# VHH binders against q9p7j3, part 236

Target 1, 174 residues: q9p7j3
Amino acid sequence: MILPLFPETQVHVFVYENVSNCAAIHEQLISQNPIYDYAFLDAATILYKKQVYSAIIRALEDRRDEQMKTKTIHSEVILSLSPKTEISSAFRQFSMTKKSKNIVVVKIDSKLTEEEEFERLDKLVEGNRVEFSDEELQKLIDFKVLKKNYKLDPSTLENPLASILSSIALRGYS
Key: E = the ipSAE of ESMFold2; O = the ipSAE of OpenDDE; V2 = 0.75 times the mean of E and O plus 0.25 times the DockQ between their complexes.

## First folded at step 18 (VHH)

Design hb19 (framework vhh_6qgx_2; at its last look DockQ between E and O 0.95; V2 from the best seeds 0.82)
Fold by ESMFold2, look of step 18:
Structure hb19 (fold): chain B 174 residues (1-174), chain A 124 residues (1-124)
Amino acid sequence: as target 1 above (174 residues)
Amino acid sequence: QVQLVESGGGLVQAGGSLRLSCAASGRTFKGYAMAWFRRAPGKEREFVATISWRGSSTFYTDSVKGRFTISRDHAKNTVSLQMNSLRPEDTAVYYCAAEPGFAIYNTASEYDYWGQGTRVTVSA
C-alpha cells in the first residue's frame, strides 16, 4: 500500500490470530535481529485500520521533520499509537509481548510486494493470517485495554474513533 | 454548534486567481485533517486537496497539482486554498471538510464535517 500523503513509501500491514510463538519473536526483537525489522503490535490494542494508518503517518511525519523520539521507524509507529509522549509507556501498552495471542505487524519502507513480504513474515510467525480489516480487528480487540490506553471515559465514548484518531495526531501538541 | 464557513468564491476569468478561506467556529478541530472538495454541475464531489493538522503534509488531486496550494493557520482557525491559473474546468462549488486524525483515502465519505460551499465560476 502507498499512502497518498507519503507517495514514495511502501507500507504493508498484516494481522495474525492465534499466534503460538510470540515469546520467540519477542526474544528476536530484543536481540535486534534485522530479519525481525517490523513493528509487532498487540492486536488487543487495535480496533480500527485508521488507527494503524494514522500512527504510520504520524511516524513518517516525525521522521521527515527530524522529530523522531525512538531509534527506528517501526519503534516510532509504536510510540505514535500512544496519546502520551512517554516512550516506555507506549511500548508497554501497544507492543506485542511474550503473552500476546493476536498481533498486527507493520512494515514501512518495504522493497517487496505484499505477497513477497507475507512469505517472509509467515516464516517468522506461527499463527493464522487474517485480513487487515475493521471486521477482523473488532474480533481481536480488548475494549477495557482500548478505553484505558486512550482515556475513553463516558464523555468520550460517543465517538471513540474520532477521539482515538485525534489523540494520535495531537500527541505532544495539546 | 460546529460550523465550517467558506468564503472567497466568485466569478473570475480563465488564467486568473482566487483565494478561498474556510473558518471554523464552535470548535478548533485540533488533531483533524482539513480538505477541500468540489462539485461541478451534474457531477459528484471530487477530492481537491488535503492538509494535515500540523500543516506540513499535503496532497493534491492531479488536475490541480502545481496550480493550487492548501495551507492552514492555527491561530486564526482557518484553512485556505490558493487557486492560480484557473481554467473553466475548475468551475464548481468548493467545500471545506474536516476528519479526525489524518487523511488516508481522500474520499468524501471519510469526512465528518462539511461547509455549505462557496461557488467558483471561471469564464472562458
Scores: ipSAE 0.666, ipTM 0.850, lowest interface PAE 1.2, mean pLDDT 91
Fold by OpenDDE, look of step 18:
Structure hb19 (fold): chain B 174 residues (1-174), chain A 124 residues (1-124)
Amino acid sequence: as target 1 above (174 residues)
Amino acid sequence: QVQLVESGGGLVQAGGSLRLSCAASGRTFKGYAMAWFRRAPGKEREFVATISWRGSSTFYTDSVKGRFTISRDHAKNTVSLQMNSLRPEDTAVYYCAAEPGFAIYNTASEYDYWGQGTRVTVSA
């Protein structure tokens, strides 16, 4: 996929459910294995496609403007999901854990087609690929976690999307 | 009460310039992307340009690239559209819009807030 704001950057997003090897993937990430050069997100924390794309755009803006807070663009995506500035907090809130069962995987700067990228990623993830859609994401979300991560209250729960997206944009500015 | 109010429209000859402005009131639209849309006579509303909240990212429809410039003033809580080298086909009612976060699809349905519009007429 090409985002209009960043026409020269190809982005792919994949969703896996019932992943059996998250612990193994996590170990590879800790070891900084370059084969695992993706952003691995816990699907329990993601409710909307626009949430993910907003984080991607925020990360890409940070990179372009030389304002990245993390070492890699993929880690910056994870940070960008958070309304908080603390990197450790963002990772705790949104990154895949060893106990995760469902994940969202983001690839930035891909040189491959979506199908080709999927073939590569499918070798790394032992689970079932599902459609990247709001419909599928809402089946995987943990609303308690979502409410906690974005401090949603009764007033913001009327329009959680707006609250989430604005908080992503405002991180470090409010 | 949230309101977007456009201004700057008018009659101009082909090749001329106009500067549209959109002023937000009732809220600051912090963390919101801003955009311009237009609706020509007998046509559907179409996307023109968008600018991120930060103001560092912009996107334009192909027909206005190189001629139009969208900008944002956080202090004044405004977004502007500088229109140069205007053409008769640019004749339309121009609308200001706001959406939370970032412009992703640039569809009208993504934008939660809209102005009343300002008319731009470009004569041949």
Scores: ipSAE 0.879, ipTM 0.933, lowest interface PAE 0.5, mean pLDDT 95
ESMFold2 (binder alone), look of step 18: mean pLDDT 82; pTM 0.851

Design hb2 (framework vhh_6qgx_2; at its last look DockQ between E and O 0.92; V2 from the best seeds 0.87)
Fold by ESMFold2, look of step 18:
Structure hb2 (fold): chain B 174 residues (1-174), chain A 124 residues (1-124)
Amino acid sequence: as target 1 above (174 residues)
Amino acid sequence: QVQLVESGGGLVQAGGSLRLSCAASGRTFKGYAMGWFRRAPGKEREFVATISWRGSSTFYTDSVKGRFTISRDHAKNTVSLQMNSLRPEDTAVYYCAATPGYAIYNTADEYDYWGQGTRVTVSA
């Protein structure tokens, strides 16, 4: 997919359920294996497609403006999901962990078609691909985690989309 | 009440310029992207331009790229559209709109808040 705000950048997003090898993937990420150069997110933290795209746009905006706080664009996506500026908190709250079961995987600056990128990723992830859609994401979300991560109160829990999306854009400026 | 109010429309000859302004009241739209759409007689609304909340990311429909400039001023709670080298096909009612976060798809469905519009007429 090409996002209109960043027409030079190809992005792919994949969703996997019932992933059995998150611990192995996590070890590869710690060792900075370049084959695993993706953002691996815990799907329990993601409710909307727009949540992911907004974090991608924020990360790309910060890269262009030389305001990145992390080493890679993929780690910057993880930070960009957070309403807070603390890097360690963002990773703790949104990254895939060894205990994760469902994941959202982001590739930025892809030189491959979606199918080609999927074929590569599918060799790394032992799980079932599902559609990147609000319908599928709603099956995988943990609302207790969502409420905590974005400090949603009862009035915003009825329709949390606007609160979540504005938080991503506001990080560091509120 | 939450309102977006456009101003600056009018009649201008082809090749001329206009500056549209949109003032927001009733809320600050913190963390919202702003956009301009237009509706020509007998047509549906079409996307014109968008600007990110912090003002550093913009996108324009192809027909206005290089001629129109979107900008915003947080102190005045306004967004503006500078329209240069105007053409008769730019004749439309221009609408200001707001969407939380970033504008992703540039479709009217993304935007929750809309102004009443200001008419721009470009004579041949």
Scores: ipSAE 0.808, ipTM 0.902, lowest interface PAE 0.7, mean pLDDT 92
Fold by OpenDDE, look of step 18:
Structure hb2 (fold): chain B 174 residues (1-174), chain A 124 residues (1-124)
Amino acid sequence: as target 1 above (174 residues)
Amino acid sequence: QVQLVESGGGLVQAGGSLRLSCAASGRTFKGYAMGWFRRAPGKEREFVATISWRGSSTFYTDSVKGRFTISRDHAKNTVSLQMNSLRPEDTAVYYCAATPGYAIYNTADEYDYWGQGTRVTVSA
């Protein structure tokens, strides 16, 4: 996929449910295995496609503007999901854990087609791929976690999408 | 109470220039991307340009690339559209719009807030 704001950057997003090897994947991430050069997100924290794309755009914008806070573009995506500036907090909030069951995987700067990228990733993830859609994400979300991560209250819950997306954009600015 | 108000429209000859401005009131639209749309006579509303909240990322429809420039002034809470080398086919009502976060799809339904529009007429 090509985002209009960043036409030179190809992005792929995949969703897996019932993943059995999250612990193994997590160990590879800790070891900084280059084969696992993706952003692995806990699907329990993701409600909208636009949430993920907004984080991606924020990360890409930060990279372009030389304002990245993390070491890699994929880690910046994780950070960009958070309304908080603390990297550790962002990772705790949104990154896949050893106990995760469902994940969202993001690849930035891909040189491969979506299908080719999927074939590579499918060798790393032991789970069932599902459609990257709001409908499927809504089946995987933990609303308690979502509310906590974005400090949603009765007023913001009327339009959680707007609140989430604006907070992503505003991180570090207000 | 939240309002977007466009200004700057008018009649101009082909090859001329106009600068549209959109002023936000009732809210700052912090964390919102801003955009311009237009509706020509007998046509559907179409995307023209968008700018990120930061103001460092922009995107334009192909027909206006190189001629139009979208910009944002946070201090004044405004977004502008500088239109150069105007053509008769640019004749339309231009609308200012706002979307939370970033513009991703650049479709009208992505934008939550809209202005009343300002008319731009380009004569041959």
Scores: ipSAE 0.910, ipTM 0.948, lowest interface PAE 0.5, mean pLDDT 96
ESMFold2 (binder alone), look of step 18: mean pLDDT 84; pTM 0.865
ESMFold2, look of step 19: ipSAE 0.796; ipTM 0.896
ESMFold2 (binder alone), look of step 19: mean pLDDT 85; pTM 0.868
OpenDDE, look of step 19: ipSAE 0.908; ipTM 0.947

Design hb20 (framework vhh_6qgx_2; at its last look DockQ between E and O 0.93; V2 from the best seeds 0.80)
Fold by ESMFold2, look of step 18:
Structure hb20 (fold): chain B 174 residues (1-174), chain A 124 residues (1-124)
Amino acid sequence: as target 1 above (174 residues)
Amino acid sequence: QVQLVESGGGLVQAGGSLRLSCAASGRTFKGYAMAWFRRAPGKEREFVATISWRGAATFYTDSVKGRFTISRDHAKNTVSLQMNSLRPEDTAVYYCAAEPGYAIYNTASEYDYWGQGTRVTVSA
């Protein structure tokens, strides 16, 4: 997929449910194994496709403008999901952990087709791929976590998507 | 109530220039992308240009790239479209629109807020 705002950048997003090897993946991420150069997100924190795409676009906008705060574009996606600027809290809140069950996986700057990237990723993740769609994400979300991460209250719940998306764009500028 | 109000439309000769402006009232659009769409007679609304909230990322449909410039002014709560080298094919009603976060697909159905439009006619 190519996002119009960044037409030279190919992006792929995958969703896996019932992942049995998150602990092994997490250890590879900590050791900075280049084969695992993806953003691994906990699906319990993701309700909308637009949530992920907005974080990707924010990370790409910051890279273009030389305003990235983390070392890689994939770690910048994790930060970009957060409404706040604290890097450590963003990773604790949104990143896959050893105990995660379902994940969203992002590849930015891919030189592969979606199918080719999937073939590589599928060797690393022991789980069932599902469609990257709002319908599938709704099955995997933890609404208590979502509400806490974005401080959603009754006044913001009338349009939670708008509140979430605007906070991603506003981080550091409000 | 929330409104987007376009201004600056009119009749202009081919090769000429025109500047459209869109002002928001009733709320600010902090963290929203802004866009221009247009509808030519007998056609569907089509995407023209979008600008991120920060104003650093822009995207243009191919037919206007290099001729049109989108910009925004947070102090005035406005978005503008500078249209240069106008062609008869640019004749349309131009609408401004707002979407929370970032413009992703550039489809009309993604935008929550719309102006009523301003008419641009480019004579041969």
Scores: ipSAE 0.687, ipTM 0.866, lowest interface PAE 1.2, mean pLDDT 91
Fold by OpenDDE, look of step 18:
Structure hb20 (fold): chain B 174 residues (1-174), chain A 124 residues (1-124)
Amino acid sequence: as target 1 above (174 residues)
Amino acid sequence: QVQLVESGGGLVQAGGSLRLSCAASGRTFKGYAMAWFRRAPGKEREFVATISWRGAATFYTDSVKGRFTISRDHAKNTVSLQMNSLRPEDTAVYYCAAEPGYAIYNTASEYDYWGQGTRVTVSA
């Protein structure tokens, strides 16, 4: 996929459910294995496609402006999901853990087609790929976690998407 | 209560320039992407340009690239569209729009807030 704001950057997003090897993947991430050069997100924290894409755009904009807070574009995506400026907090909030069951995987700067990238990633993830859609994400979301991560209250729950997207954009500015 | 108000439209000769402005009132649009759309006579509303909240990232429809420039003034809570080298086919009502976060899609349905529009007429 090509985002209009960043036409020179190819992005791929994949969703897996019932992943059995999250712990193993997590260990590879800790060891900074370059084969695992992706952003691995806990699907329990993601409700909308726009949420993910907004984080990606925020990260790409930060990179372009030389204002990244993290070391890699993929870690910046994870940070960009959070309304908080603390990197550790963002990772605790949104990053895949050893106990995760369902995950969203983001690849930025891909030189491969979506299918080629999937074939590569499918060798790393032991789970079932599902469509990257709001409908499928809604099946995987933990609303308690979502509400906590974005401090959603009864007033913002009427339009949680707007609240989430604004908070992503405003991180560090308010 | 929240409204976007466009201004700057008018009649101009081909090759001329106009600067449109959109002022937000009733609320701040911090954290919102802003965009310009236009509707030509007898045609559907089409995307023209968008700018991120930060104001660094922009995107233009192909037909206006190199001629139009979208910009944002955070202090004034406004977005502008500098239109140079205007053509008769640029004749339209131009609308300002806003959406939370970033412009992911360039479809009108993705934008939550709209102005009433300002008419631009380019004569041959």
Scores: ipSAE 0.829, ipTM 0.908, lowest interface PAE 0.6, mean pLDDT 95
ESMFold2 (binder alone), look of step 18: mean pLDDT 82; pTM 0.847

Design hb21 (framework vhh_6qgx_2; at its last look DockQ between E and O 0.83; V2 from the best seeds 0.72)
Fold by OpenDDE, look of step 18:
Structure hb21 (fold): chain B 174 residues (1-174), chain A 124 residues (1-124)
Amino acid sequence: as target 1 above (174 residues)
Amino acid sequence: QVQLVESGGGLVQAGGSLRLSCAASGRTFKGYGMAWFRRAPGKEREFVATISWRGSSTFYTDSVKGRFTISRDHAKNTVSLQMNSLRPEDTAVYYCAAEPGYAIYNTASEYDYWGQGTRVTVSA
């Protein structure tokens, strides 16, 4: 996928359910294995496609503007999902854990087609690929976690998308 | 109660310039991406330009590249469209739009808020 604001950057997003090897993937991430150069997100924390895309755009802007807070574009995507400025908090909030069952995987700067990237990623993830859509994401979401991560209350729950995206955009802007 | 209000439209000769402005009222659009669309007589509404919340990223339809510039003033909660080298085919009603994301879309359906529009007429 090409984002209009960043036509030079190809982005792919994949969703996996019933992943059996999250612990193994997590170990590879800890070891900083270059083969696992993706943003691995816990699907329980993601409700909307726009949530992911907003984080991606912010991360890309951070990189372009030389304002990244993290070391890699993928880690910046994780940070960009969070309303908090603390990197560690962002990772705890949104990053895949050893106990995750469903994940969202983001690839930035892909040189491959979506299908080719999928074939590559499919060798790393033992699970079932599902469509990257709001419909599929809402099946995987943990609303308790979502509410906690974005401090959603009855007033903001009237329009959770707007609240989430505002939180993402306004991080660091008070 | 939330409202986007466009201004700056008018009649101008080909080759001339106009500056459109969109002001938000009723609420702030902090964190929102902003865009301009236009509808020419007898045509469907089309995307013109978008700008991210940060204001550092922009995207334009091909026909206006190099001639139009979208900008944002966070302090004033406004978005502007500087239109230079105007052509008769730029004649349209111009609409301001907002969406809570980073304005990554060039399709109208992705924008939640719209202004009433301001008419731009470019004479030959």
Scores: ipSAE 0.713, ipTM 0.860, lowest interface PAE 0.9, mean pLDDT 93
Fold by ESMFold2, look of step 18:
Structure hb21 (fold): chain B 174 residues (1-174), chain A 124 residues (1-124)
Amino acid sequence: as target 1 above (174 residues)
Amino acid sequence: QVQLVESGGGLVQAGGSLRLSCAASGRTFKGYGMAWFRRAPGKEREFVATISWRGSSTFYTDSVKGRFTISRDHAKNTVSLQMNSLRPEDTAVYYCAAEPGYAIYNTASEYDYWGQGTRVTVSA
């Protein structure tokens, strides 16, 4: 995928359900194994494709502006999902954990086709790939977690997408 | 009630310049991306340019790249389109649009808020 705002950057996003080895993946991420250089997100926190793409664009914008707060572009995506600036809370709230069941996986600056990247990722993740779509994400979301992460009140629940997307864009600037 | 109001359109000779402005009233668009679209006579709306909320990220349709510049001023809550080296094919009604967050795609369906448009006519 090529995002119009960053036309030179190739991005791939994959969704897996019923992942049986999140604990093993998590150990590899803590060990900073370079084969696992992706953003691994807990799908329970993701309701919309635009939520993920907006976090990617925010991370790329901060990279271009030399304003990244984390060490890698993939960790910056995790931070960029958060409405708050505090790094450790963003990772606690959005990153895959040992107990996660479904995940969203992001690769930025890929030099591989989507198929090639999938073949590599599929060797790492023991689960079922599903389409990256609002329809599939809706099946995997935890609405209580979503509401808490973005402080959605009854009035914002009428149009949660707008509130969520604005929060991603405004982090640190509101 | 939120409104986007365009201004700055008019008649100009080919090779000339115009600056369009879009002002928001009744609502701040904090955290919104902004865009310009245009509709030529007998055609559908086409994407022209978009700018991120922070103003640091822009994208232009190929036919205007290098000639048009989109910018925004948060203090005045405005977005502008500087249009240089105008051509007769730039003749259109120009619309300002807004969407929360970032424009992921360059299509009109992404944008929830629209102005009424301002007419630009470029004479040969």
Scores: ipSAE 0.651, ipTM 0.837, lowest interface PAE 1.4, mean pLDDT 90
ESMFold2 (binder alone), look of step 18: mean pLDDT 82; pTM 0.846

Design hb3 (framework vhh_6qgx_2; at its last fold request DockQ between E and O 0.93; V2 from the best seeds 0.88)
Fold by OpenDDE, fold request of step 21:
Structure hb3 (fold): chain B 174 residues (1-174), chain A 124 residues (1-124)
Amino acid sequence: as target 1 above (174 residues)
Amino acid sequence: QVQLVESGGGLVQAGGSLRLSCAASGRTFKGYAMAWFRRAPGKEREFVATISWRGSATFYTDSVKGRFTISRDHAKNTVSLQMNSLRPEDTAVYYCAATPGYAIYNTADEYDYWGQGTRVTVSA
């Protein structure tokens, strides 16, 4: 997929449920295995497709403007999901953990088609691929975690999408 | 009481230029992407251009690339559309719109707030 705001960059997003090897994946990430050059997100923290795409665009803006706060574009995506500036907090809030069961996987700067990328990733993730859609994400979300991560209150819960997306854009500016 | 108000429309000869402006009131649109749409006579509303809140990311429909420039002024809480080399087919009512975060799909349904529109007429 190509986002109109960044036509020179191809991105792919995949959703997996019932993943059995998150701990193993996590260890590979810690060891900085280049084969695992993705952003691995905990699906329990993701409610909307636009949430993920907004984080991607934010990260790409940061890169374009030479204002990345993290070392890699994928880590910047994780940071970009957070309304907070602290990197450690962002990772704690949104990144896949050893205990995660459902994950969202993001690839930026892909040179492959979606299908080719999937075939590659499918060798790394032991789980069931599901559609990247709001409907499927809603089945995987932990609302308690979501509310906490974005400090949603009864007022903002009437339109949580607007609150989440604006906070992503405003990180570090308010 | 949130309102987007467009201005700058009018009659212009082909090859001419216009600068549209959209002013926000009733709320701030911090963290919101802004966009311009247009509706030509007898046609459906179509996307023209969008700009991120930061202002470093823009996107244009193909028919206006190289001729139109979208910009925003955070201090004035406005978004503008500089239209150069205007053509008769650019004749339309131009609408300002806002969406939280970033424009992903560039469809009308994505945008939460709309102005009343300003008419642009380009004569041959």
Scores: ipSAE 0.911, ipTM 0.946, lowest interface PAE 0.5, mean pLDDT 96
Fold by ESMFold2, look of step 18:
Structure hb3 (fold): chain B 174 residues (1-174), chain A 124 residues (1-124)
Amino acid sequence: as target 1 above (174 residues)
Amino acid sequence: QVQLVESGGGLVQAGGSLRLSCAASGRTFKGYAMAWFRRAPGKEREFVATISWRGSATFYTDSVKGRFTISRDHAKNTVSLQMNSLRPEDTAVYYCAATPGYAIYNTADEYDYWGQGTRVTVSA
């Protein structure tokens, strides 16, 4: 996909359920293996496609404006999901862990088609690909985690999308 | 009480310029992207331009690139559209809109808040 605000940048997003090898993937991420250069997110924290795309756009805007806080664009996506500026907190709350069951995987600056990128990723992830859609994400979300991560209360629970999306854009500016 | 109010429309000859303004009231739209859409007679609303909350990321529909400039002023809570080198096909009602976070697509259904519109007529 090419996001209109960043038309020179190809982005792909994949969703996997029932992933059996998150511990192995996590080890490769810690080792900074370049084959694993993706953002691996815990799907329990993601309810909306727009949540992921907004984090991607925030990361790309920060990169363009030389305001990135982390070392890679993919780690910047993980930070950008957070309403808070603390990097370690963002990774703890949104990143895939050894115990994750379902994941959302983001590739930025891809030179491959979606299916070519999928073929590479599918060699790394032992799980079942599902559609990147609000319908599939809703099946994988943990609403208690979502509410905690974004501090949603009764006034924001009616329209959590607006609260979540605005907090991604405002991080560090409020 | 949340309102977006457009102003600056009018009649202009082809080749001329207009500046549209959109004033927000009832909230400051912190963390919202802003956009301009337009509706020509008998047509659907068409995306024109968007600007990020920070003002640094913008996108324009192809037909207006290089002629129109979107900008925003947080102190005044306004969004503007500078329209240069106007053509008769730019004739439309222009709408200001706001969406939380970032504009991701260029579709009207992304946008939660809309102005009533300001009419721009470009005579041949």
Scores: ipSAE 0.803, ipTM 0.901, lowest interface PAE 0.8, mean pLDDT 92
ESMFold2 (binder alone), look of step 18: mean pLDDT 84; pTM 0.861
OpenDDE, look of step 18: ipSAE 0.906; ipTM 0.944
ESMFold2, look of step 19: ipSAE 0.803; ipTM 0.900
ESMFold2 (binder alone), look of step 19: mean pLDDT 84; pTM 0.861
OpenDDE, look of step 19: ipSAE 0.903; ipTM 0.942
ESMFold2, fold request of step 21: ipSAE 0.801, 0.802, 0.801; ipTM 0.903, 0.902, 0.903
ESMFold2 (binder alone), fold request of step 21: mean pLDDT 84, 84, 84; pTM 0.863, 0.860, 0.861
OpenDDE, fold request of step 21: ipSAE 0.909, 0.910; ipTM 0.946, 0.946

